# Ledger of designs, part 16: VH-VL binders against q9fz32

Target 1, 221 residues: q9fz32
Amino acid sequence: MALYCRDTLIIIFQKLTVADLARASCVCKVWNSVATEDDLVVSAFTAPWRIKELVGRPASVSFWRDNGIWKFAISHRICRGDSVTSLAVKYAVQVMDIKRLNNMMSDHGIYSRDRLLIPISNPEILANTTCYVELDKYAKREVAVLYLEGAPKREQPVPGTNQQSNLSADGKRRLIESLRRSMQVDDGTALYYLAIAEGDPRSALSEFSADLRWERQAGLN

## First folded at step 7 (VH-VL)

Design q2a (framework fv_ogalvibart)
Fold by ESMFold2-Fast, scan of step 7:
Structure q2a (fold): chain C 221 residues (1-221), chain A 124 residues (1-124), chain B 107 residues (1-107)
Amino acid sequence: as target 1 above (221 residues)
Amino acid sequence: QVQLVESGGGVVQPGRSLRLSCAASGFTFSDYGMHWVRQAPGKGLEWVAVIWYDGSDKYYADSVTGRFTISRDNSKNTLYLQMNSLRAEDTAVYYCARELGYSSDWYEGYMDVWGQGTLVTVSS
Amino acid sequence: DIQMTQSPSTLSASVGDRVTITCRASQSIRSWLAWFQQKPGKAPKLLIYYASSLESGVPSRFSGSGSGTEFTLTISSLQPDDFATYYCQQYDTWPYTFGQGTKVEIK
């Protein structure tokens, strides 16, 4: 016989921290059912950082078990001329922390990415903001992303949807190798142009061609 | 039907110049990179030069660098090879060839269509 | 420059024979190799690209294999129309380079 109705348990859970809510879910199936309520887990995750809105949801419920600052990141769109070192200076963070967050083995990995995730140095920047739960395809992790400029459309951010992965792994490798060969550059540079062209090889060649022409003209000065 | 037709070949004295043309039809010329490949009488194939689909980039074999200039006119569907300071060793049949990759979702980069060739003979 | 070497330079065969031509690159070209057929007085014709991919319209008796530095073109059952010179060509790096050619002659 249950002594409390579900509504009463929901009210109680609204006052728990993420860690407390996770522990409650492990102890009792009735409490577990309430603890997995979307509104409760989102509120527990966002409340300590005073986040106004969380858009999107993680693929795994385990995402909610920890709401430490390392769950959050700034989305920095990579621009030509960016480096891990220059971005570390810009955002007042350590180079090693950027590499660790982004699953990077070397500084050259930046050329193959649409963006870099930047660690949150001051948690107060999260207050009264909107964060987006996304899977970063290169870092291989789910993260709550803060956009400092130009929030995404109201469409749920669907990680990796700018190019449908109907291509086999061999097919994608062939495409990257073809572009590298055509442009006479390394794989990272070829991946960079393919990424900014949203997977279209002709657009990638056009972008590279335009940049090469601009650089040749600039070199004449 | 996709077709490439070379013209402009002939007999020329060493040190003189000659310009080859390659007329393209049956496809969107401006979507394809183009190559020149030559073959000396009784010898194998030798790559000469390439030009990108929009004319923005060009590469040459070391044997012709500084002497030959590849160009294209996309409004006329025509590829050119300007050959200056010709030498006896430039004697060959010259083929133009289309590079697949500029009109496909996949960039392959191989030469899929070739012209019939035009003979250039450099002799005194 | 990447040097392409074919073997044999000349091959004598009869109709119905299995013919194998080998191509060796001086450094790895991964799979960026094409095979061409050329008949006297004619332009080269593409047979195989990406080391093993058969070009549209080319008979299935032609096949390619290999990667890195060692490549093979095979004609499983030689036909009269197949007596020609065959060239391998790498397109991994400029300048593009061809093998010296293999002439397949009537035995």
Scores: ipSAE 0.000, ipTM 0.439, lowest interface PAE 13.6, mean pLDDT 78

Design q2b (framework fv_ogalvibart)
Fold by ESMFold2-Fast, scan of step 7:
Structure q2b (fold): chain C 221 residues (1-221), chain A 124 residues (1-124), chain B 107 residues (1-107)
Amino acid sequence: as target 1 above (221 residues)
Amino acid sequence: QVQLVESGGGVVQPGRSLRLSCAASGFTFSDYGMHWVRQAPGKGLEWVAVIWYDGSDKYYADSVTGRFTISRDNSKNTLYLQMNSLRAEDTAVYYCARELGYESDWYSGYMDVWGQGTLVTVSS
Amino acid sequence: DIQMTQSPSTLSASVGDRVTITCRASQSIRSWLAWFQQKPGKAPKLLIYYASSLESGVPSRFSGSGSGTEFTLTISSLQPDDFATYYCQQYDTWPYTFGQGTKVEIK
């Protein structure tokens, strides 16, 4: 019936949240094909926060599984005199939340970094802004980044913004390392390892880790 | 199979030092954050320290800060805890544990595999 | 530091009983909570992570629920192998903190 018309399903799916869209993709073949539409997932991800534009695309489709505020961060360029404590005061966030987002266990080492990611304390800051999907080297995750002083200079490709090039070798290694620890990978990879592990995430991580070791020993990326 | 084996425990006098080791096997040690957790006789569990997968970051409980140092040697698949200025209240079984961040960010994983523990007794 | 409080500290039960253990956090830890089982002289064993996710190889009679500040571990039908001490542990904020433990003893 009308419910199975592709155009009708697209209209319905445009009104779903990211979580609902991901759930809908598991229902049937027709619904799954509609749910994987690029424009649809982007719309579902940005609409609740009223984001004007999302630049770039994630390497992992698991990025789209939820659109919570924790997917977003402010990019703060490290300057002389900055500390985790002073930045927590400046952005009205907790020291611990900055540390968590940036994979920091201590207060030291910020000057070895070009930037710190700052958690969004007030979601209103995202309204009518442009966010950039980036793989952060230290956080080891893909984040939708807000630049308060404007977009980054384009001399070096921002991870995920160039649709004609793959991630750097370092970027690929970090995503593989993330999989070995968190299982937040693209749909096909996660499904493959979960299937061979009979649904056990621990065994799936073990199997993937073993395969990655073999690839490195064989001289593969 | 994944295994962690602690060693280095023993009886030591207050003010002395002791180094614990944790030998890892059956997994890619360099991919995982590692923890030390202790348990005083007849008491509950107390978290002691964590070290990141590459050794780049570390965090300690306030009770051991400045006295204990966590380190790792990824080429030897071994985790260490250097314990200086030991006190009677440091008497405990010390466990090493592997962090798995399945549904968490890299910073906040849960401990899925534990060693058998090694007893440290600080007594005169 | 986040304080974790378990209730009861000791519980006496018989095989086949439904056992419920509560864990309360001094501030919201969202869902970043794990449950461990420890038998005398042995290392802790992971039962549940992310408040409600059952670790592989753990019997289905164990279940976890809750979010924020109040969490529950339930054993639907207690077995002889389940007499042990149970600990909750938050991993939302450093330092990681454990509850004081709940000892499940034979009635």
Scores: ipSAE 0.000, ipTM 0.431, lowest interface PAE 15.5, mean pLDDT 76

Design q2c (framework fv_ogalvibart)
Fold by ESMFold2-Fast, scan of step 7:
Structure q2c (fold): chain C 221 residues (1-221), chain A 124 residues (1-124), chain B 107 residues (1-107)
Amino acid sequence: as target 1 above (221 residues)
Amino acid sequence: QVQLVESGGGVVQPGRSLRLSCAASGFTFSDYGMHWVRQAPGKGLEWVAVIWYDGSDKYYADSVTGRFTISRDNSKNTLYLQMNSLRAEDTAVYYCARELGYEGKWYSDYMDVWGQGTLVTVSS
Amino acid sequence: DIQMTQSPSTLSASVGDRVTITCRASQSIRSWLAWFQQKPGKAPKLLIYYASSLESGVPSRFSGSGSGTEFTLTISSLQPDDFATYYCQQYDTWPYTFGQGTKVEIK
């Protein structure tokens, strides 16, 4: 029948939501084959939020069961001065929603973490962005993560902001000096490792340590 | 010659105020975060407060929050600690220390240069 | 807050001895640990940063090791000027916290 024609199934699947595609995959082998096509599932998940690119794939098919806003979160790099309260104000979300998303009982939990997940308050923030599917150890689930300040594509300076440019230059100089001292290398070497770590000084130190270990094992100076 | 010199310590009654100063020389003071660390007689080291290089952010130990204020004057290469509502438990040698590295939990923020300390005794 | 615990609190040793001091964090601090030496009446002096990096001017008999929650400071051959109190300090997470100190005394 027409319903079992591959071309007909593809047309039908183009118009299904993520939840509908997940249900369809349970009907029969031919439906399951079409519904599990990566492009269709990803397209259905991203289209409502107008997401440009979804990087990574979930380990569990259950990730695709819904595409509500709760599947998405901003990954905020915790800086000195950050608190659950200050971040709730910055991102226009409730303190309790941040705590629930991160399985926190108290504000003190933030001081043991490198990053904090922030709920999406305005879905339009997702438009034309790249999201990353990651298993978050604190939320205990897979999340489609938006990096506003950590991902390479988000590191581009805002044009026409001289004060922000000066502050970024000052921060870069301090990061390079800090790495130079910690690694006991010259500025050029520190800059190199900071660059390959995409501005993350902790990753820069890790990459440097790995290279030193390899050089030691290889008998290189 | 990188150097930090504290001053302003002394004997003070409980409930009163005292201001400590730390004069920096031999380096570009405005490029570094600065800390106050104290040590009660015969006891270990206790972190008190930090101020960022430009004075834009500050953090305090819970024991001094609301009573102590850290500040700096980059034009004078001087760090300050304003201590209000002093308690007997605040009796300690107070050290200022320079933070080497960028501010933040994820970087090398160790203290590489320390002053000689100034004694604050809170006694009735 | 991260709790830093040192052991032993006091140790007696002779010149030439190999001395080890341990420091334990209540949670992982990765490698963000410094070791300080303090002599009576003096300010603390930085010995080691990033758990194992020797500060410039510090004798090579001092070494640090460890990561995560368990750290060790080792003095390979104790010298007379090494009799002092030693402190570990984490700088992974604010607020910064120190161990209670380990006093190295003459046996």
Scores: ipSAE 0.000, ipTM 0.418, lowest interface PAE 13.0, mean pLDDT 77

Design q2d (framework fv_ogalvibart)
Fold by ESMFold2-Fast, scan of step 7:
Structure q2d (fold): chain C 221 residues (1-221), chain A 121 residues (1-121), chain B 107 residues (1-107)
Amino acid sequence: as target 1 above (221 residues)
Amino acid sequence: QVQLVESGGGVVQPGRSLRLSCAASGFTFSDYGMHWVRQAPGKGLEWVAVIWYDGSDKYYADSVTGRFTISRDNSKNTLYLQMNSLRAEDTAVYYCAREGYESDWYSFDYWGQGTLVTVSS
Amino acid sequence: DIQMTQSPSTLSASVGDRVTITCRASQSIRSWLAWFQQKPGKAPKLLIYYASSLESGVPSRFSGSGSGTEFTLTISSLQPDDFATYYCQQYDTWPYTFGQGTKVEIK
């Protein structure tokens, strides 16, 4: 157990990686309190990519456990004439990587969407930018998104973007974990179904089961 | 200090019932999911059952489904395992185990000392 | 159910040796794997969680690696206190399952 003054612990934690910071939070109450401070977690997540500002916060603390490039995406506004192939060329990424990120079964899936997530090919594009933590309907997970043209006009405050139910932070974590285990999926998928079910775990399981039945029926298994 | 102390084990005849208890101290019991894990003499570990922090969700190993019931009393900081229709194959040391606060990251961070259940005629 | 297979089941080693134990899952468990140490007559003790994260108070000679279906526990320089049985455990999906155990004994 660490028996240091708070200021010393904060300096130490500011030097840890996201994974190290998450690990340290499990050691003792003092370390857990310092390690879970919003500023320290955000700093650890953004510093490696030199991100200027992170707007919004994830519903699941598992979002913070790694800060690999796959946590980030460009949010591209779809325009008439866009195709997965043309966007792959524009952003210098592979067509299959776009499809995987967006859970697309075909190129025509683009036409049902207002926006498309594009994988980051060059991490330097994140430097000195503002990223937004958003729960993406199609990716079925929280993503730190970059808007090259500037953030879209929002009708609701940014903190409401994830549209989570009225659960305490601890209640949300435990509910997400329970659903993750019951459905045998990752945290992002569990969070997605919980979000569309407005926080009702029974409805979340029902929606997930319906999607699995549809996927099996459509031959996507 | 975190402590988990099991009790209730003993020698019992096949087909009978036994109730195990696990007394928790040194932490906020109601914040943690709790598990039972058993180990037959000279054999490996086998997960038995879990109960969620508030008692709302429970899961069981196929080998004990329909026979064992996990429960908890958060006001008494106590975990229980009701074992019915006991068989020779249930002979084992039974451990209660805590799944850490960040249970999505941790596995079992604390275990009790175990209580021996012997099912024999 | 996910089957966990450890190799070897028993190994003989001397103090100072580098010891490696492997664990294989029948399907991907991503990184949801823990390693436990058990000494005769005692409860298991958590060593590693999330495949590679060292539990507080565990000596740095212990390390874990791997993801998906193949995992290893390494003891860089075996000490007298390390002669024990080691278990891997997946906690990705219900039911949780353990490997059969690896007994590390004196050569």
Scores: ipSAE 0.000, ipTM 0.413, lowest interface PAE 19.2, mean pLDDT 77

Design q2e (framework fv_ogalvibart)
Fold by ESMFold2-Fast, scan of step 7:
Structure q2e (fold): chain C 221 residues (1-221), chain A 123 residues (1-123), chain B 107 residues (1-107)
Amino acid sequence: as target 1 above (221 residues)
Amino acid sequence: QVQLVESGGGVVQPGRSLRLSCAASGFTFSDYGMHWVRQAPGKGLEWVAVIWYDGSDKYYADSVTGRFTISRDNSKNTLYLQMNSLRAEDTAVYYCARELGYSDWYEGYMDVWGQGTLVTVSS
Amino acid sequence: DIQMTQSPSTLSASVGDRVTITCRASQSIRSWLAWFQQKPGKAPKLLIYYASSLESGVPSRFSGSGSGTEFTLTISSLQPDDFATYYCQQYDTWPYTFGQGTKVEIK
């Protein structure tokens, strides 16, 4: 698809005069300085932490009200031997802060998790990084997460033993609406990403974010 | 070492209020979710309410929703159950219990229980 | 709400007997099931959690099995101290719910 864009630009530039090129450059600067309401909100949220890129969008506009450090977290992949206490030491944070962020009532809440949210102890770690706005089902909240090892690939969900607890039609509609708002796309796009994620909203958001990032990076070349 | 002691039970008239307390010792109270469970005379166990370790979230059984309020004071290592608009059907021994989590869904099993306090709602 | 049904409601057994108590959930609760023992006038005591995990300090004659909707508590060789009422309890979904109880009585 980059080949088609390049060919189109060549044709356009071939038809412009020197005066037209100068005017186009001036117009581009004006347009580049104009921010949409969405761009302003994202910029206000990320600028204090010098975040390079924020992928994904929250389901609720209330997410943007606070841009404090508690809106951000490291997504830590849990390994054998990990405990809330050992991770608190590793990341130089308090045990209670980890429990609070993850909505954990006890120390043993880590056992069935694949990942755990770690509070940001040093905000400088966010500088020049890519963060992902994700729906965390255990914490019951949207968080801007940093993946130190890189964003995870989609994992195929295993069939649950609670098959009758699958989302009702109304629940699925609300989930699609939530994803549509989080990703700021139309219903078709939200359904597409939900389908390739086999119904997992976290995986759907991750796949969308990866695609969006690739498209933005391709545009910079 | 780990101990939960309930108090505040007694005989109370229908429509009145009563507050139960549960004093915790021998563990870091602020790290655990806490539950209230009741048992009517000669009947089985009925779960009543839960409160998160920091008091930020609570959940109630449908039978007590709107009438009972669970709360905690971590500085005093004490759990409370405020019971309003009491009915004869609320007559039971009330137990407090500590939650020990195994699930990453922040719900867990109750591993330590108090001795219970009897609440009788009559005439 | 998830309904928990125990079977039998009462059973009579002798010391040394193998005792089996069944618990059925109205919908799948995965493995989020605990078993409690209660003696007259006492608080319930945790025996088993996560359907099959034995609580520390509980005798090895107690075991749990099952997943989804069907669960079993087994006492391999009944002792005098085991005559009590036993309750299953799901903690998969709020509100938490208990079975009606199974009373194990001396024959």
Scores: ipSAE 0.000, ipTM 0.410, lowest interface PAE 17.3, mean pLDDT 76

Design q2f (framework fv_ogalvibart)
Fold by ESMFold2-Fast, scan of step 7:
Structure q2f (fold): chain C 221 residues (1-221), chain A 124 residues (1-124), chain B 107 residues (1-107)
Amino acid sequence: as target 1 above (221 residues)
Amino acid sequence: QVQLVESGGGVVQPGRSLRLSCAASGFTFSDYGMHWVRQAPGKGLEWVAVIWYDGSDKYYADSVTGRFTISRDNSKNTLYLQMNSLRAEDTAVYYCAREPGYESDWYPGAFDIWGQGTLVTVSS
Amino acid sequence: DIQMTQSPSTLSASVGDRVTITCRASQSIRSWLAWFQQKPGKAPKLLIYYASSLESGVPSRFSGSGSGTEFTLTISSLQPDDFATYYCQQYDTWPYTFGQGTKVEIK
């Protein structure tokens, strides 16, 4: 019977070495949850303002930290005769709030810009509308933009993620394959560590090694 | 770490000029508006000047308009204050400070990062 | 220019006390007010921005309230580290202006 006990111990040691199978199931659950978290953060961001649709996604995760009204702006196409003062009167907002939002101190050079971002004074204007997540070149910020006269006539790619998204998808596939080989794990596990390392394969390997070391310590004592 | 370090202070005679520098590190300097704030010995804080992120706009306190010039070199991550026609009343510790805009995680924040200050003494 | 007036100019208190500092603007600044703490020989430190928002890393015993022209900074239970000079600052319109300061000292 000692022979069967030895075989049982060998199986237990192998299971303990890959007891991360249960943790991988947890990782797969976390990854599956993270995949749907995009829907959750979008819903959390839009629900308070009753926004119908949010087109585009921010390049920075920090965009989702706050859903205050200052995340939103009206896109005003600059026309002859416009000034910061006249637009403040038109939209019932303060001159200084327009200047802050547009990263400007005065309205000198306003005509060098194609548009000016207008702060939302009445949140109800956002209800049942479509907002576009855009990086404004002059304001140096990502903003959820409302177009009162409808979206731009010409379809314009959302600044960021479009072309890079296609290239990063192929690059991500190659990185996942490389990590899978290096770590000797399945695609889901490689994806998880690449995600928490923000796409850096060296950091992904480091995180995996740290978790594996921690698991071994937990198994021993 | 985000840091601002002032330099260039010292003792100067009335009517002369002095140039202060503020070296920035740990953040994208070219994305922030920058300010100078001064404090006379034993007195309160007085705002002096601001320069916008690209150097396009500047504004000054009435007490220094026409005498002080704020400037920046984004390639060197450095803010400057050129002080001309100095008066005894300009004697103060000069601080540089950054202001977060709508683009920052700290909007609607205020002066979140300050330098340690540099002393300017105007006397004969 | 917007004039900022603080009261009191000096305040004597004991550890554990609830202290309140008031700041008045000569015209409405809405919520564009910040509070700073300054210790002797040191640069000011941001405590509160946008009238009532607590800066990251600042103890919860500090709170700000008010809008328009009347604002208050409250320290709910004064600690030894809180003996300092406090300044309010409006950043609604140019030029930015500070209050004259309130010195909180040991009673």
Scores: ipSAE 0.007, ipTM 0.494, lowest interface PAE 9.1, mean pLDDT 78

Design q2g (framework fv_ogalvibart)
Fold by ESMFold2-Fast, scan of step 7:
Structure q2g (fold): chain C 221 residues (1-221), chain A 122 residues (1-122), chain B 107 residues (1-107)
Amino acid sequence: as target 1 above (221 residues)
Amino acid sequence: QVQLVESGGGVVQPGRSLRLSCAASGFTFSDYGMHWVRQAPGKGLEWVAVIWYDGSDKYYADSVTGRFTISRDNSKNTLYLQMNSLRAEDTAVYYCARETGYESDWYAFDIWGQGTLVTVSS
Amino acid sequence: DIQMTQSPSTLSASVGDRVTITCRASQSIRSWLAWFQQKPGKAPKLLIYYASSLESGVPSRFSGSGSGTEFTLTISSLQPDDFATYYCQQYDTWPYTFGQGTKVEIK
């Protein structure tokens, strides 16, 4: 067992004499300092990947449980024409790895998000960089995020995130439902294409079809 | 605490139908993909079906395709398996399982129900 | 479908023994391999995910290794509570598939 383990240390201390307990108290102070020092935890997490700086701290101590490459991700701002398949090609990663990292069971969930987390294919990209510990609400997890050009000051929302249609609430709900069924996508994806089409469902379907053709061609399959 | 509880198992004649339920508690059910896994008496584990977190997509093992239907009701935190045209080889303990936990790694069956026995016999 | 083959199918061991179970995939599954423990009459319990990551609450005597097509589960010092059947499972592609199981029984 690890000496750092609290339960193991308690058992050890319970078996010591009074004089030994005084010595163990001094050792415990040193071990407590080692065990709970923020800089030691951060150093252990970042050292294998040669990360220059880790900004932010996780809300959950389980984040520090392991320091594998899957704790890190590139932040990709989603743009019109992006697809899970085209981004997998661009970043030289597998489609399934993107879906796993983003808690995504459908490729079309991409358009309801302002960013997509991209898994690190080559860990050397992390060397001498600054990573940001962030909670990603869609992925439902804390991740150490790499921004390729540094953390952006202000994100421009994906077109369609803030709907600018003049349809009534009831009309919008019915139209989104219709497009969702026709395209076999989630509400966010339907809303995105409807917004860029200014509420015209035929134009929304046309744009969606064009993006699917681009995806097929970019994927070589 | 996180829990999955199956129900609906029993003895049924070949060719009949049966519906299994899996009640989830202690976590946000609508954030997770859900699976059915079965185990015939004295045999190993066999994956049966999956349903996406929002119900938008489903996938089945070849052995049950066209006969079984997986579904979910996120408002009731319940997973279902509708089993039609039952055969003797469908006799098994059926488990529901959650895939992926926010506080653990992706894509692992981290939580399982205790199982419900389905016996197909005359 | 990806076929998962475990070896041995059964093994007899004593408390304190080091036990190794092997799992082979018919094609590369990278590291998308989990190990489960199942006791008679009970549901399977996750031990290892992503080939080598120990699930929370699982004793440190359990460890996993391997990638691609060859994987191993090791129990460094077998305890009475470890006599059970162990299954590997790939979750790289649909359909998810399990090994046939390895029964660890008392020698």
Scores: ipSAE 0.006, ipTM 0.455, lowest interface PAE 10.8, mean pLDDT 77

Design q2h (framework fv_ogalvibart)
Fold by ESMFold2-Fast, scan of step 7:
Structure q2h (fold): chain C 221 residues (1-221), chain A 124 residues (1-124), chain B 107 residues (1-107)
Amino acid sequence: as target 1 above (221 residues)
Amino acid sequence: QVQLVESGGGVVQPGRSLRLSCAASGFTFSDYGMHWVRQAPGKGLEWVAVIWYDGSDKYYADSVTGRFTISRDNSKNTLYLQMNSLRAEDTAVYYCARDLSFEGDWLTDYMDVWGQGTLVTVSS
Amino acid sequence: DIQMTQSPSTLSASVGDRVTITCRASQSIRSWLAWFQQKPGKAPKLLIYYASSLESGVPSRFSGSGSGTEFTLTISSLQPDDFATYYCQQYDTWPYTFGQGTKVEIK
């Protein structure tokens, strides 16, 4: 009789792992009804990692069947001084693990992205936090995402933060060399375009391309 | 003069192995990432694999993953493609190409110099 | 994967003609696009990088334009050496992908 009381079943299911919860749903109609309740599924998914709140829901129910740490990632907002290597050091993860999670062949595409997914190395970072269930187009799967600086607004984040340009002298020289090669110009020209683009290499290339087209139309080069 | 010269192509039966080489000259080979790109007879270009300047990063097209291995010997200025478990679908001209990115240069990925290509025919 | 689609697949032209080839990406690649020329039995040759930057040694009759998802290669006055197949290639995001090619042949 006790097992037919909804409150008793809810207490029991709240103590099951997500895999066990899925198995419990196959036992009988009453158990299936309780096991598929949204609050129980969310509690089973979040409790092992001590997550305070999970925002959003996956499109596929199969998301709930596996509660490994690989279901979670930190969403890092890319800044002009960032590289895959520097972020691997910052977050104490391997470069290859970042590349695999984001389906990256190289780190050249990092500046085409607003954000990069970082694997969770220390699960304690998830404790008492809010995670967001999102479909990531690069990872090609649903991920429970942690935003260390708070979630962005539903609309695209505004570009143009002007802090955290802590590029070292060596890093700046390397960036100038890279731009010089991409634009096929002298160091001084590359430095000029990087300066007017406020250190953003993609914006520097865009400005250079626009100026080159103007000069071509005017017959100046 | 910067140049890349492929070799090692030929006719091979399905299920067998073949190793391609690409000899680089006229530039500091160890500063550049390298690609393999193939083209089936009468078809378009298909990217196959890449290896980073120091050999630390390697990536493959899904169609060749687990069968092909890209490697390099910077002391010999040579790029390699070890092709195992060959299939009829692998029949193509294989080109090696230089990635214009230098060591630590993460902003440039286009291929500026290509070899002449070497033909691989997988036939029963 | 980012799909690259070229149009037309084939075009017929005469020497002196202005030729335009279009390339579309399935998602924004900003300006990270290269154009290659390939003649029968030869390796591809880089013409344009970063959508509009002319490679050293390439004649000024070749030009590229566009950004985001739509790109154009233009040959202002077609020469006999320009009858070839042209490919666009994106290098914004892994894996790198090529268009299917556009064959420029004699009218």
Scores: ipSAE 0.000, ipTM 0.420, lowest interface PAE 12.8, mean pLDDT 77

